# Ledger of designs, part 52: VHH binders against q9y6x5

Target 1, 379 residues: q9y6x5
Amino acid sequence: LPPKLLLVSFDGFRADYLKNYEFPHLQNFIKEGVLVEHVKNVFITKTFPNHYSIVTGLYEESHGIVANSMYDAVTKKHFSDSNDKDPFWWNEAVPIWVTNQLQENRSSAAAMWPGTDVPIHDTISSYFMNYNSSVSFEERLNNITMWLNNSNPPVTFATLYWEEPDASGHKYGPEDKENMSRVLKKIDDLIGDLVQRLKMLGLWENLNVIITSDHGMTQCSQDRLINLDSCIDHSYYTLIDLSPVAAILPKINRTEVYNKLKNCSPHMNVYLKEDIPNRFYYQHNDRIQPIILVADEGWTIVLNESSQKLGDHGYDNSLPSMHPFLAAHGPAFHKGYKHSTINIVDIYPMMCHILGLKPHPNNGTFGHTKCLLVDQWCI
Key: E = the ipSAE of ESMFold2; O = the ipSAE of OpenDDE; V2 = 0.75 times the mean of E and O plus 0.25 times the DockQ between their complexes.

## First folded at step 1 (VHH)

Design f29 (framework vhh_8dlx_2)
Fold by ESMFold2-Fast, scan of step 1:
Structure f29 (fold): chain B 379 residues (1-379), chain A 121 residues (1-121)
Amino acid sequence: as target 1 above (379 residues)
Amino acid sequence: EVQLVESGGGVVQPGRSLRLSCAASGFTFSSYGMHWVRQAPGKGLEWIGNINHGGSTFYNPSLKSLVTISRDDSTNTLYLQMNSLRAEDTAIYYCARGPEYWRSTYSFDYWGKGTLVTVSS
């Protein structure tokens, strides 16, 4: 029977939450599986870019989902969320569910993962749910398990996305121990429900399960604001994305806009596109704007106003607060193994190996994940 | 400071239309994406849709045929047009300012106090 994989994402699950809160169900999952303590995500550390990097193994400049809000200067199209079903935005890469369906006579299933309700290269996930934040975790899980157990050709790759703890991280901030404790306990209970459901349906022993996230969360404050209006008049540029990475499209000479911004705040770096640090891998795409502003951790860029946001992400991907974790269990994985760090782009070639798929060219390194897998020799 | 004030709610008969308004102040309205969210009695929050700074609209697929979102940047006003109202549309309707992504209802940095819409005869 072909190998099967369920990829689960809890949006905004900062890696060090595992050290600061109790997760009895996740701990039991890890005890009989593997844990990667830190996953170094791609820049910018936002939901859509990182979710697409997980399933393509590509940096944002290569897969084309460069932010949650985008503008393409060549076509003059705007993108703002997952309900933008124009394949144009997604077609610069081939996600794993498309490869799964095209290389093998197998099906894919999806509960809300970004891009799965869009036809990409004329291929949509065999089974999917249109995005709706109001649909419960239980309903998403019921659909995924039904499709894993009752499809022909068989579902071999399935995805499950959940909005927490990102929603609460933004509302309360990651330093709110009372509210974050409640939210994280609920997530641990959902992990327990997931494992129990898979066991009840006879799926647990033969299914590979990866639990991961796209980014972390950092504390914001009314005392850490960068007022862009104090540096430049809004008539001089079009704002494509604001905080914590501002994407600036000049309406006048680019050098004049840059000169007005470059010394605006000691808590913000200003880059011309060609000067963006190479380590970000955030330069070679028409959807990356001519000027990018990068706020320091915990600083919020605003337009002459306060901000009620207590937590945020999008910051430098070298910051530990921006890193998620990865836990996995199943026949492909060792039991009780702990690994320190992988790159988020490494997940894709590992998943291709587990499923027996030939990966599309990607930025991941299979060698980085070898020690997690029972059929590989750790070097 | 930043204020979002919804208006236009009230009692309306099934099958009728209703237009809600949201008056924004204290920020550069034309630079932000805006959202509509509702909460029916005894239910959770349901995202209705958004309009980005460029005027592009995105809707909850379950509601797309029933609603239209628009904005008037000259008056700093956001609108929600609702057609063919049903009893199940009874809810408190909230205007929210968001960073043009709607993945999480809590990624909105400002919310209005809401306006009640009751669909009954």
Scores: ipSAE 0.011, ipTM 0.408, lowest interface PAE 9.5, mean pLDDT 89
Fold by OpenDDE, second read of step 2:
Structure f29 (fold): chain B 379 residues (1-379), chain A 121 residues (1-121)
Amino acid sequence: as target 1 above (379 residues)
Amino acid sequence: EVQLVESGGGVVQPGRSLRLSCAASGFTFSSYGMHWVRQAPGKGLEWIGNINHGGSTFYNPSLKSLVTISRDDSTNTLYLQMNSLRAEDTAIYYCARGPEYWRSTYSFDYWGKGTLVTVSS
């Protein structure tokens, strides 16, 4: 049988949730498969960038989705959650579903994974759902599994996306044990539904399934605010992205704007674009603005009228609170194996290997995932 | 019983616009995605576009600039606005109920009988 792979993302599932909460279904999934306890995601640790890194193996500077909100100074275009359909933003890379879709006797399917409802390089999955947050997980799951089971040419790669526990993490904060317990239980139940559905359809033994996430969540507080209005007049810059990594487009001299911001808070680093730390791999793209502000963990950059979240993400990608996990099950994976850490960009070459696809140039290291795979030597 | 009835077809001159309607009954219209499909003489089915239950639309890239799909849930009606019609747009146009994807028509569970659009000078 041709190899098949389902990639599932639960947005904002922090890695240590696995240690702090009960997941009977997910633990069973892990027991019969593999677990990577911590996945180091890409900077910035936001939804669109990291999801695209998973499926391209590229850092944000390379695939061009550098934030959830972007601005291109040349075309004067804007990118946002409500304006993400222009292929212009996505065409700087080739996601794996496109690569797969272009192969003979293969097709791709997608249920609301970022970028999957956009033709990228004039290619779109044979089966996909337009993004709609109101559509239930069940409906998404039903469509994905139907396509995996009954399509011609066969669906060999599929993606499934769900917005929780991110939305709840923002609302309640990750340290709200009562509310987050409820939310995470629902997530575990959804995983149970996924597994049950696959078993019922006879897909479970032959389908490779990866369950992962794009980022974690850190606790925020009203006591940890950085008010930019206290440091600089709003008329002196355009805010392209706000918190916890603010993208600043100066309306006056960049140096002047920088000087006004550099000492704004001891809990915020201010970088000129050329001075952004190399470890972020967040410099070599025109969509990165001239100045970026990076708040410390748990600190929120605000303007005077900004709404506050109790949880947030987007911080330094070295922070454990920003890290998701990866679990996997299927013919390609070992059973009962746990691995400490990989980079999120490592997922792409692994998936390409599983599917027998030639990977595009990427930043991932296949060697980092060899221990997860039954056909590889674990060194 | 689920029923879809297309209307608005006819003979139209090139360059003109036409608006098709699809009246839905027998189900909760607002809960379903709806599609437009056409079949030209001697050709296979061609997917035009869809509108999901939330109102979001997606179009065949080949037709995107020429068509607009909308819906009125209060009247259980689906619409297809076509502009700048060409001879090659001559076809039977069908509305169909189905999932919110575009490359597979076999998953549509209900179809109208279709309405003929003829673009001719």
Scores: ipSAE 0.000, ipTM 0.259, lowest interface PAE 14.0, mean pLDDT 93

Design f3 (framework vhh_8dlx_2)
Fold by OpenDDE, second read of step 2:
Structure f3 (fold): chain B 379 residues (1-379), chain A 121 residues (1-121)
Amino acid sequence: as target 1 above (379 residues)
Amino acid sequence: EVQLVESGGGVVQPGRSLRLSCAASGFTFSSYGMHWVRQAPGKGLEWIGNINHGGSTFYNPSLKSLVTISRDDSTNTLYLQMNSLRAEDTAIYYCAKEYRGSWLTPYFDYWGKGTLVTVSS
């Protein structure tokens, strides 16, 4: 049988949730498969960038989705959650579902994964769900599994996306044990439903399944705010992205704006674009603004407004609180193996290997995932 | 009120061509991308292709050689030209309006009722 792969994302599932909460279904999934305890995601640790990194193997500077909110100075276009459908933003890379679908006798399916409802390089998944946050996980799961089971050409790669526990993490904060326990239990139940559905359809033994996430969540507080209005007049810049990594487009001399911001808070690093640390791989793209502000973990950049979020993400990608996990099950994966860490960009070459696809140039290292795969040597 | 009305469907023999139309009303047609989607009996939705507000077309790779999408903004009409029809092309064909919203909103906010195309000898 041709290899098949289902990639599932639970948005904002922090890695250490696995240690701090109970996941009977997920643990069973892991027991019969593999676990990567920590996945180092890409900077900025936001939803759109990291999901696109997973499916391209590229850092944000390379695939061009550098934030949830972007501005291109040449075209004067804006990218946001409410305006993400222009292929202009996505065409700097080729996501794996496009690569897969362009192969003979293969097709791709998608349930609301970022970018899957956009024609990228003149290609959109043969099967996809129109993004709608109101659509239940069950309906998403039903459609995905139907397509995996009954399509011609066969669906060999599919994506499934769910908005939790990110939304709840923002609302309650990751340290709210009572509320997050409830939320995470629901997530585990959904994983149970996924496994059950696959078993019922006879897909479980032959389908490779990856369950992962794009980022974690850190606890925020009203006591940890950085008010930019205290440091610089709002008329001197345009805010392209706000917190916890603010993208600043100066309306006056860049140096002047920089000087006004550089000492704004001891809990915020201010970088000129050319001075952004190399470890972020967040410099070589025109969509990155001239100045970026990076708040310390748990600090929120605000204007003259209070943040309602008790949790947030987007911080330094070296922070454990920002890291998701990866679990996998299927013919391609070992059983009962745990791995400490990989980079999120490493997922792409692994998926390409599983599917027998030639990967596009990427930043991933296939060697980092060899221990997860039954057909590879673990070095 | 936004309305999309597909027409041109019917029974056609294999190897023949068929052109579907979608009449749009109730919105500024020229400002929106339009899509064609089909649903075969017992199957899910399959994306055929689209034409954006600028006239650029995108196609499902599986169908690209067999379909052409065009639009006439002066008459608010979307077209789907299908060539070399096969039995597997039997489906209800829908036109859909692109929504300007994105991640947090549906990409297609309006659909037609569809037109049935049956390819049979």
Scores: ipSAE 0.017, ipTM 0.258, lowest interface PAE 8.0, mean pLDDT 93
Fold by ESMFold2-Fast, scan of step 1:
Structure f3 (fold): chain B 379 residues (1-379), chain A 121 residues (1-121)
Amino acid sequence: as target 1 above (379 residues)
Amino acid sequence: EVQLVESGGGVVQPGRSLRLSCAASGFTFSSYGMHWVRQAPGKGLEWIGNINHGGSTFYNPSLKSLVTISRDDSTNTLYLQMNSLRAEDTAIYYCAKEYRGSWLTPYFDYWGKGTLVTVSS
């Protein structure tokens, strides 16, 4: 029978939450599976870019989802919402559900994973839910498990996305132990529900399950604001994305805009596109704007206003606060194995291996994840 | 100070149309997406739709045929056109400013006080 994989994301699940809070259900999952303590995500450390990197194995400059808000200078198109269904934005890469459906004549199923309700290269997930934040975790889980058990051709790749703890991380900040403890306990209970549902339906023993996230969260403050309006007048540029990575499209000479911004705040780095650090792999795409501003950890870029958010992400991907974790269980994975770190782009070639798919060219390194797998030599 | 002020609500007969406005001030209106959200008596918040800074609109599928969202950046005004109003459209209608941080769970950093629309027999 073909191998099956369920990929689950809890948005904004910072890796060190595992050390600071109790997760009895997740701990039981890990005890009989594997844990990667830190996953080094891609820059910028935002939801859409990193979710697409997980399923393509590509840096943002290569897959084309370079931010949650984007502008394409060639076509003059704007992308700024989770409900944007234009395939144009997603067509620079081939996500794993498309490969799964085309290479092996298998089905894919999706509950809210970014991009799964969009036809990409004329292929949409065989079963999917249109994105709607109001749909409960229970309803998403019911649909995914129904499709895993009752589909022909069989569903071999399924995704499940949940918005927490990201939404609460923004609202309360990661240092609010009382509120974060409550939110994280609910997530652990959802993990318990997931495992119990899979066991009840006879799926647990033969299904590979990956639980991961796209990024972490850092504490923000009203005392750590960068006011762009104090640096430059709005008549000189169009703002494509704001915080903590601002994407600037100049209306005048690029050098003049750069000179107005470069010394505006000691808590922000200003880069001309060609000067963006190579380690970010964030340069070679028309959707990356001529000037980007990168705020220091915990600093928020604003336009002559206060910020209501107490937590944020998008910062430098070398920061441990931006790193998620990865846990996995199933016939493909060792039991009771802990690994220190992988790159988020490494998840894609690992998943292709588990499913028996030939990966598209990608930035991941299969060798980084081989120690997690029972059919691989770990030396 | 950021302010969002809704107007245009009131009592309207079933089957008729109504246009709501939201006047924005205290921020660079043209740089942000804007949303309409409603709350019927005794129910939770229901997202109606949004318009991004480039003018592209996205709607709640259950409401798409009944509403149109538009904006005028020269006057910092957001609009909601509603057609074929029904009793179930009775709600307080809110204008909300998006924050570019959490797109899959839209984060609204500022809301208006709302305007009441009552669809009566």
Scores: ipSAE 0.000, ipTM 0.293, lowest interface PAE 11.9, mean pLDDT 89

Design f30 (framework vhh_8dlx_2; at its last look DockQ between E and O 0.05; V2 from the best seeds 0.00; counts 0 for: pae E 21.6 > 2, framework grips, placed apart)
Fold by ESMFold2-Fast, scan of step 1:
Structure f30 (fold): chain B 379 residues (1-379), chain A 121 residues (1-121)
Amino acid sequence: as target 1 above (379 residues)
Amino acid sequence: EVQLVESGGGVVQPGRSLRLSCAASGFTFSSYGMHWVRQAPGKGLEWIGNINHGGSTFYNPSLKSLVTISRDDSTNTLYLQMNSLRAEDTAIYYCAKYGDRFTYSKGMDVWGKGTLVTVSS
């Protein structure tokens, strides 16, 4: 009887939302499980990078998904976040569903998790859905629970991704309590739907379920804009990514572009690639551009225009506003245990342990999650 | 007043197909998901499947491809199509309304009186 794990992500679920809004269904889940109040994600605090870090245990410079928009200087390929299915971008790491399928006679299932509709190291999730944001949570849940019950070899690792509250966080900003309350109540109801469906299928008591997210959200404003066109002409560079971390590919001498940008705004830091702070673990990859610009929290980098975004993410991963949470329930987890903080890269070795898989070399530390697990000596 | 009325039951021979209907009234049908549940003589309730307000379906794995749930929001009607009927499919079949708008989170709050299906030769 192999252990089973369902990994669920609600994109952009800031940890502080748990303190400021009511989540009766999530609270009931946590009461009989574990809660990690803050998960310190990887830099940059964006969707594709952090979702891939969760399932590989690697920093972005190591797994190669370094942004939602990328350029590889060696191959001269471009990555777009909407339709790029080229395995090239994903092949610098081995995600857990690949390991699950290759180390054990087991299947994996995926409903929309980033990377699961791409063959990675010639291995695609045994069951998957091609990414389509228009597919309802209920249809994703329908497929995942069907595959968990009706697969041979058995599905032992399943993933489920949902785009909210990120989309609404961008549209309304996290400080819009009226609109965010409505959005977060709907998410709590979806968590209730998930739990009820697992109970009706007889899966609830024997399935390990992790609910987490990739990043948080911070409030933006028209009063906090950094206009790059005030400092440098677009003829000097190619823009690979804009805000809040700008990826700059110089068309002229790198030093000249750097000198035009370095004193542009007191609300952003300008780094030559080799000068990017070590604490970011964001330097050693060909997809990281020669110059990066990092805006201060709540500041938006623009090209002589206003921004429609009232909320954003991508900022410094030390910021609590960028942190998601992790909640878990199941036979592997203690009941009623609260933990303060783990690193997002620690999730991967913990999941490998639960599934009985040998992890690939990774940046996580199993000891950081040990106290969440019933089969571990914590003290 | 919320009402659910099942119909289409009766005696049917093994191996044949049968379509059940559930007529809904007294609420905005298009805003609620619906369930089918059955109870065999002397047995407990067995969940067959559900359909959300948007038409997405989820089924009891034990029934596999033997059943199809659909809805017609223009006539406020829920359907259960059953194929390859077996003696063990003999039961009273109930339709039930989601307890909350748009979501399954509150289970089922209103049930019909049921329609009897007898599979016999």
Scores: ipSAE 0.000, ipTM 0.149, lowest interface PAE 19.5, mean pLDDT 89
Fold by OpenDDE, look of step 5:
Structure f30 (fold): chain B 379 residues (1-379), chain A 121 residues (1-121)
Amino acid sequence: as target 1 above (379 residues)
Amino acid sequence: EVQLVESGGGVVQPGRSLRLSCAASGFTFSSYGMHWVRQAPGKGLEWIGNINHGGSTFYNPSLKSLVTISRDDSTNTLYLQMNSLRAEDTAIYYCAKYGDRFTYSKGMDVWGKGTLVTVSS
């Protein structure tokens, strides 16, 4: 049988949730498969960038999805969650579903994974759903599993995306045990539904399944705010992205803007584009603005308004609170194996290997995931 | 106003052929790539294929042997030729345009209302 892979993302599933909450279904999934406890995601630690990194193996500067909100100064185009359908933003890379789709006797399916409802390099997944947050997990799952089971040519790669626990993390904050327990229980139940559905369809034994996330969540507070209006007049710049990493487009001299911001708060680092730390791999793209502001963990950048978020993400990708996890099950994976850490870009070459695809040039290291795979030597 | 109107749908017997049309108005048709997408009852969307402004076509592998997409820029019409129709081809068929001229830099920004194709004996 041709190898098949289902990639599932629960948005904003912080890695240490596994330690602090109960997940009977997910733990059972892990017990019969593998777990990577921490996945170091890409900077910035936001939804669109990291999801695209998972499926391209590229850092943000390379695949071009550098934030959830972007601006291109040449074309004057804007990118946002409500305006994400322009292939212009996606075409700087080739996502794995396109690569898979172009192979003979293979097709791809997608349930609302970022970018999957956009023609990228003139190709769309054979089966897809337009993004709609109102569509239930069940409906998404039903479509995905139907496609995996009944398609010709067979669906060999599929993606499934769900918005929780991110939305709730923002609302309640990750430290709200009462509310987050409820939310995370629901997530675990959904995983149970997924597994049950796969078993009922006879897919469980032969399908490789990866359950992961794009980022974590940190606790925020009204006591930890950085008000930019206290440092610089709003008329001197355009805000492309706000918090916790602000993208600043100066309307006056860049140096003047920088000087007004550089000492705005002890809890915020201010970088000229050329001075962005190399470890972020967040410099070599025209879509990155001339100045970026990076708030410390748990601090929120605001204008002359209050933030209602009790949790947020997008911070330094070295912070454990920003890290998701990866669990996997299927014929390609060991059983009962746990690994400490991988980079999120490492997932791509692993998936390519599993599917027998030649990977595009990427930033991942296949060696980091070898121990997860039954056909590889673990060093 | 940009408008796309699909036509040619109906009830057809298995093994038959059918040609769908999409009449475009409100924009410079020749400057835009076009897509065909279908949705079977109770199922998600299935991409059929597209044709760019230059006439190049891209197809869903599952349908490549069964469909041909073409366009007539003089009449602002997109076509979908379907051959050897099967029951599983029953769906609402939509045409959609790329959002940007020439560069195809915008996704499918406008969709028609669709035309129903029912394949039944």
Scores: ipSAE 0.442, ipTM 0.772, lowest interface PAE 0.9, mean pLDDT 94
Fold by ESMFold2, look of step 5:
Structure f30 (fold): chain B 379 residues (1-379), chain A 121 residues (1-121)
Amino acid sequence: as target 1 above (379 residues)
Amino acid sequence: EVQLVESGGGVVQPGRSLRLSCAASGFTFSSYGMHWVRQAPGKGLEWIGNINHGGSTFYNPSLKSLVTISRDDSTNTLYLQMNSLRAEDTAIYYCAKYGDRFTYSKGMDVWGKGTLVTVSS
């Protein structure tokens, strides 16, 4: 039987929550495994792009999921929460579950990881749940453990997605200690349930488990708003995405739209596509719009003068507030090892190594994760 | 329309055996794998096991010695045999169908409405 891997994401789990809140179950998991204290994610620091970067090892410009809301000018297609199942959007890359299940005598299972309910390159995860946020963590866990334990051919790669603490982070803000403490305690209880279920089913000793996240969360405020209506009329552009990285498709001369926006706020950077900083790796895809607006940390771009969110993400990926963590446990991993940082794209080649898969061309570096693995020499 | 209908539940004394049935219609039963799942009062779903289209069975390790899953493709019927029943086996028992032919690629897509089993003295 080949090595098995379960990849778990708790959406919006900021790395420093580990230092600021109590996680008895997660700390026990880390104690017997490995911790990466900060994972540098990809720009923009949004959910769909970063989850796809984890499983492809690619920057957003290379895998084509460049935001949660997108427009493709060549095909005139729109991507949205209600229109995310068209394989067109996902087919610029090959995620690890596709590569895995195309091997002889292997299958893949998914409990709601972004893209796993889409037939990417005419291939959908062998076992999957259609996305539905009302399905409990327990039901997601029951399905993935059933598939891991009893499927034919055997499930060797499985993934599980959970919406918290992201949903609560948006609602309350990361600095609301009372509410976030309750939310994070519940997440730690879910991690405890996960570990106990794996032990009960006889999976714990021989299953590799990665617990990670896609991004963090920063505090927002009604005092930190950037009102686009004060700078430019709506008729001059089409708005593809709004905050904190606005995607602007000009309806008039692009330079004229840029000039109207460049002095709009000192708390926002305005980029022509060709001027987007190279360190973002966010330029070479038709889905990246001609002008983007990048708000400073904690600032919100609005069309009116109010916002409902108290926390947000999507900002510059150099910001520590945008960084998640990674913890892992299993036969492939050292015990009691702590590592400072990796890039989120490094997770893919590490997972391919654990599973014995040949990685597709990608932006990750296997060497960055070697010290986590028992079969590697770390100097 | 695809339908699954469980039957054979009821009240049973501890230590006895019970056989549940799941009648399938609206699809080519012999091409799909099938599951049994249960839910005790106030508890979450507990997977019992599955049987693939070729008749191979896999079980929750904690239940393996207590249950047997079988299928009869000529009558489109899935079965769950339970032995040495205990009070903690009181639950609603569901059957479920894999969503994909032969390969199980679509997960569980259709569930029955369940049959109640009550184990009491």
Scores: ipSAE 0.000, ipTM 0.111, lowest interface PAE 21.6, mean pLDDT 88
OpenDDE, second read of step 2: ipSAE 0.403; ipTM 0.750
ESMFold2 (binder alone), look of step 5: mean pLDDT 83; pTM 0.841

